# Miniprotein binders against q96jn8r1131to1294: the designs that were tried, part 3

Target 1, 164 residues: q96jn8r1131to1294; the task's number for its first letter is 1131
Amino acid sequence: TLEFLENHGKNILLSNGNRTATRVASYNQGIVVINQPLVPQLLVQVRIDFLNRQWTSSLVLGVITCAPERLNFPASACALKRAAWLLRGRGVFHNGLKICEKFGPNLDTCPEGTILGLRLDSSGGLHLHVNGVDQGVAVPDVPQPCHALVDLYGQCEQVTIVNP
Key: E = the ipSAE of ESMFold2; O = the ipSAE of OpenDDE; V2 = 0.75 times the mean of E and O plus 0.25 times the DockQ between their complexes.

## First folded at step 17 (miniprotein)

Design t17 (at its last look DockQ between E and O 0.81; V2 from the best seeds 0.00; counts 0 for: pae E 1.52 > 1.5)
Fold by OpenDDE base, look of step 17:
Formats: C-alpha cells, structure tokens, sequence
Structure t17 (fold): chain B 164 residues (1-164), chain A 95 residues (1-95)
C-alpha cells in the first residue's frame, strides 16, 4: 500500500495510516515522500485537502532519486540541489534550476479537492495528472528508482494519498 | 534587477533587526497570555514577510547570480532563527 515515509519534514504530522500528511506549523518543513518507488504505469495520486490562505504559494510535487529513508530534508523542496525533479507553479525544476517555464496548470492555484498524480511511462517520462487528466510529460527521462515527493509548502497544509 | 536585489537586502536587514528585538522581548516577558499571543502574532507576520522574500529570490535563482544565492542563504538563516524563537514561545505557552 502507498504511504508516506516516517522520515519527513519536522512540521509534518502523519495520520490515517500514514496516508494523510498535515503541516501543523509555519509555512515550510513539510516535505513527505511516498514509500514505494515509482514504476512504469503506476499512478500515484494525492489530494489537496486543506489550504491556508495566510501563506503564499502552494505545494511542490516531484520525484527524488536518492534514498528517501536517510534523506535529511531541507526546509523546502526547492532547496534540494541534487537528485530532484520538481513541479512548482507552472515551472519544472531540476536540482533547483528551472528547466521549463510553463507546464500544465499552475499548482499554486489548484483548489482544495484537486487530485494530483505522478506516473512514469515506459520510456522513463514523468507525467503529471490533474484530476485524472494526463497533462503530458514534465520530465522526459527520470532515473529509476525514484520516489514521489510532496512538499506541503505555503498554503498547502494537508494532502492525502488517494487511489486512482 | 540590481534595484530589486538591493530592496530585498534592505528588507532582510530590517527583518534581522526586528528578530533581535523579538529575542530581547522574549527574554523579558512576564509570561502573560496576552503578551505571548502578541509576540506570536508578530513572529507570524515576520515569517510571512520572509516567505515573500524567499519566493522572490527563488524566481531569480535560475539565473546563476551569486548575489541571489547569498541573499537566499541569509533569508534561510533568518527563517531558522524565527522558527527557534517560535518554538521557545510555544514552550512558554505550555509552561
């Protein structure tokens, strides 16, 4: 079963069998990683449960290729400088550098209830899904194994892993 | 732009000063719920400002400007300081 790892940002509280992550303080320190690595055709999805309008921006979604159990998480995913491919706003980032300006919908404006998904295709392309709709390849060739990462940042205070 | 970076630098310096004042106030607090609540509010406001700065700097990082990186690191350090102060405040609230 898909769950968030116990190794997570210090402001995260896990619940619901580790399928729900809640950031209980501040605007950052909210990184969580899903336990099972992404494999081709596996769709991993999270639902945005709650937004806190006191903050700016929203969740970051992506993958890491380093061992997640031993990862020392920075305060925000955007500070990851290696082994990280991230989606923030409409941008795609690799190791902190923007590699694409506009991709898919703006994650910062996704409302509560939005279901975001990540899926690897047979060629190693990382796809973003929004409410079940494939938005295309965000990253063309992601090293494997990799794990889905969610940074509960800014407005995003709670997400839950949901089945397709 | 250079002007933008200078403005951010100025904002960070102002935050730094405010943070130091908050630390001093925390040491002198009588511990009343009202005082603690007010201080918490101020800390939150500073965190909000710092987040805005952080986001602005993130938009500039991909340009490879060493000055942007420097300012980002400074902002990060201030964030850590604020978080520590907030943690101390929370402990006081529970005591």
Amino acid sequence: as target 1 above (164 residues)
Amino acid sequence: SPEELEEIKKRLEELKEKIEKLRERLKELGGSPEELKELEKEIMELLQELQRIELELWELLDRGDPEVEKLWLEAYELMEELEKILEELEKLKKS
Scores: ipSAE 0.787, ipTM 0.895, lowest interface PAE 0.6, mean pLDDT 92
Fold by ESMFold2, look of step 17:
Parts: sequence; structure tokens; C-alpha cells
Structure t17 (fold): chain B 164 residues (1-164), chain A 95 residues (1-95)
Amino acid sequence: as target 1 above (164 residues)
Amino acid sequence: SPEELEEIKKRLEELKEKIEKLRERLKELGGSPEELKELEKEIMELLQELQRIELELWELLDRGDPEVEKLWLEAYELMEELEKILEELEKLKKS
């Protein structure tokens, strides 16, 4: 089964068999990575469990193509300058640079209970799913191997891996 | 833009000064629960302002400006200082 990797942001506590990540302090230091690489047909899904409206903005989703066990994660995913493709708000980012301004729904407006998914298609395209609905290709050709990443940023304080 | 970066620099300097005063107040803390709660509230307010600065810097990172990266690192250091102050406060609450 899918789990969050033990190497994670400083403010994360893992629970529920490492399927639930909780940010227990501050607004950042909340990067978590799924322990298995994405392969075609694997759908990785997380549910937003808790939002704290005290903060601004919300979670970031994406993939990294470097081995996650040895990484020294930055405080926020937006500081990843290599090997990273990220979805924030409605934007798509590659290595810290916005490459698309409007893709899919605005992640900052997703309420508690929203289920967000990532998968690769047969061509290596990265798809976002929202509550089971495919939003299309966010990134057309992601290098493999890659791992799904969630940054519990700002309002987002807890997510849980859920089965498709 | 230069004006955006200069405004962010001023806000970071203000935060740095407030953080220094928090460290001084923590050293002088007598330990009442009310004083500890007041300090925690101020720390949280400073973290919220620092978060807003971080979001502004992220929007500017798309421009590839090395000065933005420098300010990002400064903001990160201030965040670490606030976290250490909060950890010290938590230890005092246990005593």
C-alpha cells in the first residue's frame, strides 16, 4: 500500500500507518512524499482532512524526479529549483518557474473532504484528478522515476492517502 | 520590481527587530501562564506576517531575480528563529 515516506518536512507528524500527514506547527516545513514512484496507471489520491483558516493559501501538489530518501527538503515546495513539477493555486510550475497560469480548479479553494489525485498517462503526462474527475494533462512528459509530493502549506494541516 | 523588493526588505527588517525583542522578553520571563500566552500570540502574528511575505516572494520567483532568492533565504532564517523561540517557550511552560 501507499505510505508517506519517513523523510519529510520538520513540522510533519505521520500517523495512521504513515497514511496520514499532519502539520503540527507554523505554516510550512510540511513537505511529504509518497513512498512509491508513480508508474502508468497508478492513481495516488489524498484527501484534505483539515484546513486552518488562520493561514493564507493552501497545499501544493506535484512530483519530483530525484530520489526522495536523501533530499534535504526546503521549507516550502516553491523553493524546489530542480527536478520538480508543482501545482499551486491554478498554476503549474517547473523548478520554481510558472509554466501555466490556469490549469484545473484553484487548489486554494478546495474545501475539507476534497480528494486530489495524481497519475501518469501512457505517454508520461501528469494528470490531476479532483473528486474523481480527470482535469487533463498538467505536464506532458514527466521523467521517470518520479514521486508524488504534497506540501501541507498554509491552511492545509492534514491530508490522508485514500484508495482509488 | 525594485519597489516591491524594497518594501519586502523593510518588512523583513521590522520583523527582525520584533524577533530580537521577543528573545529579550523571553529571557526576562517570570513564567506566569498569562505572560506565556501573550508571547505565543505575538509569535503567531509574526509567523502570519512572515507567511504573507513568503507568498509575495514566491510570486516574484517566476521572474528569476537573484535578489528575490536572497530575500527568500532571509525570510527562511527569520522563520527558523521564530520556531526556536517557540520551542524555548514550550520548554518554559513545562517547568
Scores: ipSAE 0.514, ipTM 0.752, lowest interface PAE 1.5, mean pLDDT 88
ESMFold2 (binder alone), look of step 17: mean pLDDT 81; pTM 0.790

## First folded at step 18 (miniprotein)

Design t18 (at its last look DockQ between E and O 0.78; V2 from the best seeds 0.00; counts 0 for: pae E 1.53 > 1.5)
Fold by ESMFold2, look of step 18:
Structure t18 (fold): chain B 164 residues (1-164), chain A 95 residues (1-95)
Amino acid sequence: as target 1 above (164 residues)
Amino acid sequence: SPEELEEIKKRLEELKEKIEKLRERLKELGGSPEELKELEKEIMELLQELQRIELELWELLYRGDPEVEKLWKEAYELMEELEKILEELEKLKKS
């Protein structure tokens, strides 16, 4: 019963039983959060449904450790300066600071239909999955509880939660 | 780089001027479909430039610089103004 939270960026419309998020305006204000915290061995997956190539860059994935139900989301995930670990392009960011230059595939080049997954391992490491394939540990020690976040940024205008 | 921030500030000032000019054109608009389409295209191009500025500011986040945060706020305010102009255009298209 994974869904996107009703608390989300102001340019998001939820549909499909709150399993689909669409950015309906501009290039930002598109943060969504999964309604359950990550637990060890739970795989949260989203499919990229629509990309608009007129914009630059694409979605951001990651986790936040703040309780998300009443959080005031910034316009873009990159403005999260606290309690956030993000994957953008090939970079990994902690609280807005790049901590890894190259991890996994370049998210900016993932086509429509790509399925992206996040899970914690038993040591608290955050793993990225791409089309079912584990890309390894992006972040070695994420505090728990943490919540999966997607920013429908730039090119990315729609994602859908899919079952693993 | 301080040079990068100065360039971004100049680009934001130029965008501010273009947005003010768009506001004036909207007030004087006669409502032809071609004029409305032309203005809509210009608004979208300015939004794309604002997005590029946001991405450049993102590359500077490692500095923890209050000036980077200030420029993001300025870019956000300009984005909101462009969205308001676009909403006004959409009203004119229905008329």
Scores: ipSAE 0.503, ipTM 0.729, lowest interface PAE 1.5, mean pLDDT 87
Fold by OpenDDE base, look of step 18:
Structure t18 (fold): chain B 164 residues (1-164), chain A 95 residues (1-95)
Amino acid sequence: as target 1 above (164 residues)
Amino acid sequence: SPEELEEIKKRLEELKEKIEKLRERLKELGGSPEELKELEKEIMELLQELQRIELELWELLYRGDPEVEKLWKEAYELMEELEKILEELEKLKKS
């Protein structure tokens, strides 16, 4: 089953069989990684459970290609400078650098209940899904194995892994 | 742009000054619930401002730009300092 790894940001508490991540302090230190690596056609989805409007911005979604069990997480995913492909707002980032200005809906404005998904296609393209709708290829060629990463940042305080 | 960086520098300096004042107030705090609540509110406001600065820095972040990296580091340090102050405040609330 899909779960968040025990290795996570220091402000995260896991619950619901490690399928729910809650950031319990501040606006950062909220990175979590899903245990199973992404394989072609596997759709991994998380639901935004709670937003805290006192903060700015929202969750970051993406993948890492390094070993997640031993990763020393920075305070935010945006500080990852290696082996990271991230979606923030409408931007796509690789190792901290913006590689696309506009992609899909703005993650910062997704309301509670929004289901966000990641899926690799057979060509290694990373797809974003929003409420079950494929938004297209965010990253055309992602090295494998890779793991889905969620940064509970800013407004996003809780997410839950959901099945398709 | 250089102007943007200078503005961020200014804002960070202002934050630094405010944080120092908070520390001084914490030392002089009588410990009343009202005082603690007010101080907590102010800390949170500073954290919010700091986050806004962080986000602006992210937009300016470019590999090889030492100035942006410097400001990023400074912002992070101020964030940690604020969080430490908040932790101290929470301890006072429990006492």
Scores: ipSAE 0.786, ipTM 0.894, lowest interface PAE 0.6, mean pLDDT 92
ESMFold2 (binder alone), look of step 18: mean pLDDT 81; pTM 0.789

## First folded at step 19 (miniprotein)

Design t19 (at its last look DockQ between E and O 0.78; V2 from the best seeds 0.00; counts 0 for: pae E 2.4 > 1.5)
Fold by OpenDDE base, look of step 19:
Structure t19 (fold): chain B 164 residues (1-164), chain A 95 residues (1-95)
Amino acid sequence: as target 1 above (164 residues)
Amino acid sequence: SPEELEEIKKRLEELKEKIEKLRERLKELGGSPEELKELEKEIEKLLQELQRIEWELFELLDRGDPEVEKLWLEAYELMEELEKILEELEKLKKS
């Protein structure tokens, strides 16, 4: 089953069989990684459960290609400098550098209840899904194996892994 | 832009000064519950301001600009300082 790994940001509390991640302090230190690596055609989804509007910005979503169990997480995913492909706002980032200016909806404005999904296609393209709608290829060729990463940053205080 | 970075730098300097004042206040306070609560509120507000600055720096970080990275590191250090102060306050409140 899909779960968040025990190796996570220090402000994260896992619950619901490690399928729910809650940031219980501050606005950062909220990185979580899903245990199962992404495989072609598997859709992995998380739901935004709660937003705290005292902060700005919101969650970062993407994948990492390093071993997640041993990863020493920075305070925010934005500080990852290697082995990371991330979606923030409407941008796509690789190792901290923007590789696409406008892609899909603005993650910073997604309301509670929004379901965000990641899926690899047969060509290694990473797709973003929003409420079940394929937004297209965010990253054309992602190295495998890779793991889905969620950074509960800013407004985003809780997410839950949901089945398709 | 250079103007944006200069503005952020100025904001960080102002924040740094405020944090220093908070530390001095914390050292001098025997801390009534009301004073501690007030200080906590002030710290939370500073964290919110810092988070906004951090977010703006993230928006600029995509250029790989060393100056942006420098400012981000400074912001990060200030964040850690604020959180440490907050932790100290929490300990005082529970004592």
Scores: ipSAE 0.747, ipTM 0.882, lowest interface PAE 0.7, mean pLDDT 93
Fold by ESMFold2, look of step 19:
Structure t19 (fold): chain B 164 residues (1-164), chain A 95 residues (1-95)
Amino acid sequence: as target 1 above (164 residues)
Amino acid sequence: SPEELEEIKKRLEELKEKIEKLRERLKELGGSPEELKELEKEIEKLLQELQRIEWELFELLDRGDPEVEKLWLEAYELMEELEKILEELEKLKKS
């Protein structure tokens, strides 16, 4: 069963059987990780539940290839310098470096109710889904195992894991 | 970029001064609910400005400039100071 991992950012409270993550303070320290690695047949989806528009920018979505159970997360996912591929705004980042200026929609403009999904294809390509629609390959060859990550950054204060 | 870094340095120094004034107000307050809420609003404003600075520094990090990394660390330290002030304020609301 998909849940958020108990090892998470300091400002996160887990609820709803660890399927809902809420950032309860500040604008950062909101990293959560799904408790199972991605495999090609697994679509991990989260719904944006609450946005506080008084902050700048919104959630970051992506994957890490380090084992997440005892990892010390930084305050923001964008500060991850190893083993990370992240989608932020329209950009794709690898280990803190922007590798693509524009991929898919601008994540900063997704409203409450948007369902965002991550999956691997059979070649290790990382796909983004938005409201059930595949946006294509964001990262062509992600090493496995990798783990889905959401950073409840800025505007995004709550997400919930949903079934496909 | 040099102009951007100098502007960020000035904004960080202004935040540092505001945080010090916030510390002084914490020492003076009697813990009334109204005063505590007013301080929370000020903390929120400072966090919003700090978050904008962090956003600007993230856009500059892809150049590998060590001065940008130092400023990011300074912003992080100010965020930790604001977080501690907020924790102290939450304790006062419980008493």
Scores: ipSAE 0.375, ipTM 0.666, lowest interface PAE 2.4, mean pLDDT 87
ESMFold2 (binder alone), look of step 19: mean pLDDT 81; pTM 0.778

## First folded at step 20 (miniprotein)

Design t20 (at its last look DockQ between E and O 0.79; V2 from the best seeds 0.71)
Fold by OpenDDE base, look of step 20:
Structure t20 (fold): chain B 164 residues (1-164), chain A 95 residues (1-95)
Amino acid sequence: as target 1 above (164 residues)
Amino acid sequence: SPEELEEIKKRLEELKEKIEKLRERLKELGGSPEELKELLKEIEKLLQELQRIELELWELLDRGDPEVEKLWKEAYELMEELEKILEELEKLKKS
């Protein structure tokens, strides 16, 4: 079953069989990684459970290609400088550099209840799904194996892994 | 732009000063629930300000720009200081 790894940001509390991640302090230190690597046609989805409007920005979604069990997570995913492909706002980032200005909906404005998904296609393209709708390829040719990463940042205080 | 960086630098310095004052207040704190609550609120406000700075720095971040990297490091250090203060405050609250 899909669940978050025990290796996570220090402000994260896992619950619900490690399928729910809650950031219990501050605005950062909220990175979590899903245990199973992405394989072609596997759709991994998380639901935004709670937003805290006192903060700015929201969750970051993406993948990492390094070993997640041993990763010393920075305070935010945006500080990852290697092996990282991230979606923030409407932008796509690789190792901290923006590679696409506008892609899909703005993650910073997704309301509670929004279900965000990641899926690799047969060509290694990383797809974003929003409420079950394929938004297209966010990142082409992602190295495998890779793991889905969620950064509970800013407004986003809780997410839950949900089945398709 | 250089002007943006200078503004951020100024804001970080102001934040640093506020954090120092906060530490002084923490030392003089009587420990009442009301005082602790007030300090907690102030810490949260400072964190909010810091986050805004962080987001601005992210927009300016470019590999190889030493000034941006310097400010980023400073912001991170201030964040850690605030977190330490917050932890101390929480310990006092539970004691």
Scores: ipSAE 0.758, ipTM 0.887, lowest interface PAE 0.7, mean pLDDT 92
Fold by ESMFold2, look of step 20:
Structure t20 (fold): chain B 164 residues (1-164), chain A 95 residues (1-95)
Amino acid sequence: as target 1 above (164 residues)
Amino acid sequence: SPEELEEIKKRLEELKEKIEKLRERLKELGGSPEELKELLKEIEKLLQELQRIELELWELLDRGDPEVEKLWKEAYELMEELEKILEELEKLKKS
């Protein structure tokens, strides 16, 4: 089944059979990774459970293309300078650098209860889903294997893996 | 822009000063629940400002500018310092 890996950011507490991640301190140290690589039939979905409006920005969503089990995660996903493709707000980032200004909806405006999804298509394109609606290809050719990543950065303090 | 970087540098220097004052208050902490609550709120405000600076620097990193990288490291060091202070206060709160 889909779970968050035990290797995660320092401020994360896993619960609900490792399907719920909570950031219990500060605004950062909140990187979590899904335990199985993405494959074409797999839609990984997380629900935004709790937003704390004292912080800025909502969260970061994306993939890493290196083995996640033994990585030393940085304090924030911005510092992932290798093997990372990330979505924040409407921006798409590769290894910390913005490569697209405007893709899909603004993730910073998603309220509690929003379900965010990631999947690969048959060509290796990374798709974003928002509340079940496919937003199209964010990244056209993601190297495989890759794992879905969420950084509970800023306002987002809890997410839960949900079934499609 | 150079002006934007100078403003960020000023904000980081102000944060350094506030963190130093905070450490002095921590050394003199008398143990009152209200003083502890005030210190925790101050730390949260400092972390909020630091986070905003972090996001601004993230937007600038695309240039590979050495000055941006330097400011990023300075912000990271301040984040680590505030994290340690927060851990110290959380231990006092539970004890």
Scores: ipSAE 0.602, ipTM 0.798, lowest interface PAE 1.3, mean pLDDT 88
ESMFold2 (binder alone), look of step 20: mean pLDDT 79; pTM 0.755

## First folded at step 21 (miniprotein)

Design t21 (at its last look DockQ between E and O 0.76; V2 from the best seeds 0.00; counts 0 for: pae E 1.6 > 1.5, pTM E .779 < .8)
Fold by OpenDDE base, look of step 21:
Structure t21 (fold): chain B 164 residues (1-164), chain A 95 residues (1-95)
Amino acid sequence: as target 1 above (164 residues)
Amino acid sequence: SPEELEEIKKRLEELKEKIEKLRERLKELGVSPEELKELLKEIEKLLQELQRIELELWELLDRGDPEVEKLWKEAWELMEELEKILEELEKLKKS
């Protein structure tokens, strides 16, 4: 069963069998990691449950290749300097550096109810799915094992892992 | 750009002053429910401003710019300070 790990940002409250993450304070400190590593053909999806418009920007989605259980999370995923491939807005980032300016829809403008998915293909390409639609390869040749990461940042206050 | 960094620096300094004033105010105020609400709202506004700065800094962050790094650290420290204050106030709200 896909769940968020107990090791998470300090502003996160897990519920619903650790399948729902809620940021209960401020605009940051909201990083969560899904327990099972991504393997080819596994589609991991989260639904944006609630947005708070008092903040700016929104969730960051991506993967990490370091051990998540003991990772000391920074206040935001954007501060990760190693072993991180992230989608923020329309950009793709690797260890804090932008490697793609425009990819897929703007995550900052995804409304509540949007289902975002990550999937590795057989060649190690990381795909973004939006409401079930494959947006293509966001990151080619991602090292394995890797874990899906969600940063409940800014407007994004709650997400839930959903089955495909 | 240098101009952007100077503007951010200025904004951070202003924010720092506001936070300091807020702390002083908290020391003197008896916290009524109404005052608590007001303080929480003010802190949220400060956090919003700080977040905007943070986002701007993210866009400027590149490898090897010590000035951006400096401002980033300053922003981080202010964020932590605000969060501590917020946590304290939220505890009071729940009590």
Scores: ipSAE 0.717, ipTM 0.876, lowest interface PAE 0.7, mean pLDDT 92
Fold by ESMFold2, look of step 21:
Structure t21 (fold): chain B 164 residues (1-164), chain A 95 residues (1-95)
Amino acid sequence: as target 1 above (164 residues)
Amino acid sequence: SPEELEEIKKRLEELKEKIEKLRERLKELGVSPEELKELLKEIEKLLQELQRIELELWELLDRGDPEVEKLWKEAWELMEELEKILEELEKLKKS
């Protein structure tokens, strides 16, 4: 059911029925997208499987509203200048610009085993979940359809889609 | 701030010089296994510094400063140059 799309960053290797994404080189080129758009009943969850301490920062979570199947991904999610809302550390970014300085826990400090989740509420608000706990609305009105995105950027070298 | 951008620019210039020296070492024929391991370790360190610069530039993007975007492109180009060097070294390691 939920899988990472075959269209992904150049340093990604998909495995486990396309439910696991591994960054096999460098610190970037690690964007992956979930194959189904977010709907209010859908909680997309990924587990942080492996962190490599030689790099800085951990990962980026977010959504894009462009059709993802043929999109040319940049090397890093921060270069997504259109149709993107992203979470990094405690920051929330829209099209590369920070719109909120402090939201939820610091994603850069989440250890291996942490389960991160994204869902839309009935008003189009984007929620972050951390280990099953709703952190509230990161972005109040995300256009639909949108797809969940993970950028394995920096320390995070592997994530796996898990079901609630 | 302007001081932050000037410091980032100096760090990028230093990285460019280190990459040029790395290219010079590659032109020396007969890279030993020990030299190859040293070069791979150096590339890893340079990529780590480029990543730190990229993160600092990302924090500055919300200012809409064209100099920040210019430095971003410079960092990206240096990263691609390092990736090409890494590919060359991996071919040498298999030969």
Scores: ipSAE 0.564, ipTM 0.790, lowest interface PAE 1.6, mean pLDDT 87
ESMFold2 (binder alone), look of step 21: mean pLDDT 79; pTM 0.749

## First folded at step 22 (miniprotein)

Design t22 (at its last look DockQ between E and O 0.76; V2 from the best seeds 0.00; counts 0 for: pae E 1.6 > 1.5)
Fold by OpenDDE base, look of step 22:
Formats: structure tokens, C-alpha cells, sequence
Structure t22 (fold): chain B 164 residues (1-164), chain A 93 residues (1-93)
């Protein structure tokens, strides 16, 4: 089953069989990684459970291609300098550098209850899904194996892995 | 722009001063629940300010610029200081 790894940001508390991640302090240190690597046609989804308006911005989604079990997480996913493809706001980033200015809906404005999904296609393209709707290829040719990453940043304080 | 970076630098310095003043206040803490609550709120406000700076700095990020790197280092140092203080105070609840 899909779960978040025990190796996570220091402000994260896991619950619900490690399927729910809650950031219990500050606005950062909230990176979590899903245990199973993405394989073609597998849709991995998380639901935004709670937003805290005292902070700014929101969650970051993406994938990492390094071993997640031993990764030393920075305070924010945006500080990852290697092996990282991230979706933040409407931008797509590779190792901290913006590679696409406008893609899909703005993640910073997604309300509670929004279900966000990641899926690899047969050609290695990473797709973003929003409430079940395929938004297209965010990142082409993602190396495999890779793991889905969620950064509970800013307003986003809780997410839960959900089945399609 | 250089002007924007200079403004961020100034804001970080001001934040540093605020944190130092906060530390001095902690030394004189009476320990009442009300006082503790007030300090926690102030720390949260400082973290909010820090985050605003962080977001602005991300938009200006230029890898390889030593001045930008210095600002990032200072930013994260202040972040860690605030978080440590927050953790200490929360343990007193």
C-alpha cells in the first residue's frame, strides 16, 4: 500500500497508517515522500486536508530520483539542488531552476479537498492530475525509479494519500 | 535587481535585531501563561515576516552570486534561531 516514508521533515507527524501527514509547527520542514516508486500508469494522489491562512504560499509537488530513505531533507523542497522535479504555484522546477513558467492550475490557490495526482506515462512523462483531470505533461523524460514528493509548505498543513 | 537585494538585506538585518531583542525578553520571562502566549504570538509574526522574505528571495535567486548566497545563509540561520526558540517555548506549555 502507498504510505509516506518515516524519513520526513522534522515538523511532520504521520498518522492514519502513515497515509496522513500533518505539519505541526512553523511553515516549513514539511517534506514527505511516498514509499513506492512511481511506475508507468500508476496514479498517486494526495488530498489537501487543511489550510492555515496565517502563512503564505502552499504545497509543492514533485518527484525525486535519489534514494529517499537516506535523504537529508532541507527546510523546503525548493532548496533541493539535485534529482528533483517540482511543481510550485504554476511553475515547474528542475533542481531549483524554473523550466516552465505557467503550467496547470496555481497550486497556491487550491482549496481544501483538492485532490492532486502524479502519474508517469509510458514515455516517462510526468503528468499532473487535479481532481481527476489530467492537466498534461509537466515534466518529460523523468528518470526512473523516482518517488513522489510532497512538501507541506506555507498554508498547507495536512495531506492524505487517497486512492483513485 | 541589486536594489531589491539590498532591500532584502536590510529587512533581514532588521529581523535579526528583533530576534535579539526577543532573546533578551526571554531572559526576563516571568513564566506566566499569558506572557508565554504573547511571546509565542510574536515569534509567529517574526516567522511570517521571514517567510515573506524567503518567498521574495526565491524570485530573485541567482545561483553563483555570492551576495545572494550570503543572504540565503543569513535567512536560514534566522529561521533556525526562531524555530529553536519556538520549540523551547512550546515545551513550557
Amino acid sequence: as target 1 above (164 residues)
Amino acid sequence: SPEELEEIKKRLEELKEKIEKLRERLKELGGSPEELKELLKEIEKLLQELQRIELELWELLDRGDPEVEKLWKELYELMEELEKILEELEKLK
Scores: ipSAE 0.776, ipTM 0.899, lowest interface PAE 0.6, mean pLDDT 92
Fold by ESMFold2, look of step 22:
Structure t22 (fold): chain B 164 residues (1-164), chain A 93 residues (1-93)
Amino acid sequence: as target 1 above (164 residues)
Amino acid sequence: SPEELEEIKKRLEELKEKIEKLRERLKELGGSPEELKELLKEIEKLLQELQRIELELWELLDRGDPEVEKLWKELYELMEELEKILEELEKLK
């Protein structure tokens, strides 16, 4: 079963059998990681449950390619300088550097109820899905194993893993 | 650009001054619920401005400018100071 790891940002509280993550303070310190690596062709999905419009910008999605159980996460995912591929807004980032300016829809405009998905294709390409619709390859060849990461950043204060 | 970085630097210095003023107000806090509410509201406003600066610095990271990295560090130091003020304020509730 897919769950968020106990190793997470300090402002996160886990609930619902560790399938729901809530950021309970500030605007950052909200990194969570899903406990199992992505399995090629299998979609991992989270639903945006709650947005607080007090803040600017929203969640970051992506993968890390190192073992997450004992990592020290930075305050914000965009400060990850190693083993990270991230989607923020419309940008794609590798180890903190923007490598694509415009990919998919703007994550900062996704409303509550949006279901966001990550999937590896057979070539190791990382796909974003939005409400079930494949947005194409965000990252063409992600090293494996990799784990899905969500940073409950800014407006995004709660997400839930959507089970099959 | 150098102008963008200088503006960010100016905004961080202004925030540093505001945080120092908050710390002085905290020393004089008499336990009034109204004063506590106003301090919490001001802290939220300062956190929102720090977040906006963080987002601007994220857009500048790929330039390889060491001044961007320095401002990034200064931003997190100010965030830590605000966290300390919040901890002290929680002790007065």
Scores: ipSAE 0.539, ipTM 0.765, lowest interface PAE 1.6, mean pLDDT 87
ESMFold2 (binder alone), look of step 22: mean pLDDT 80; pTM 0.772

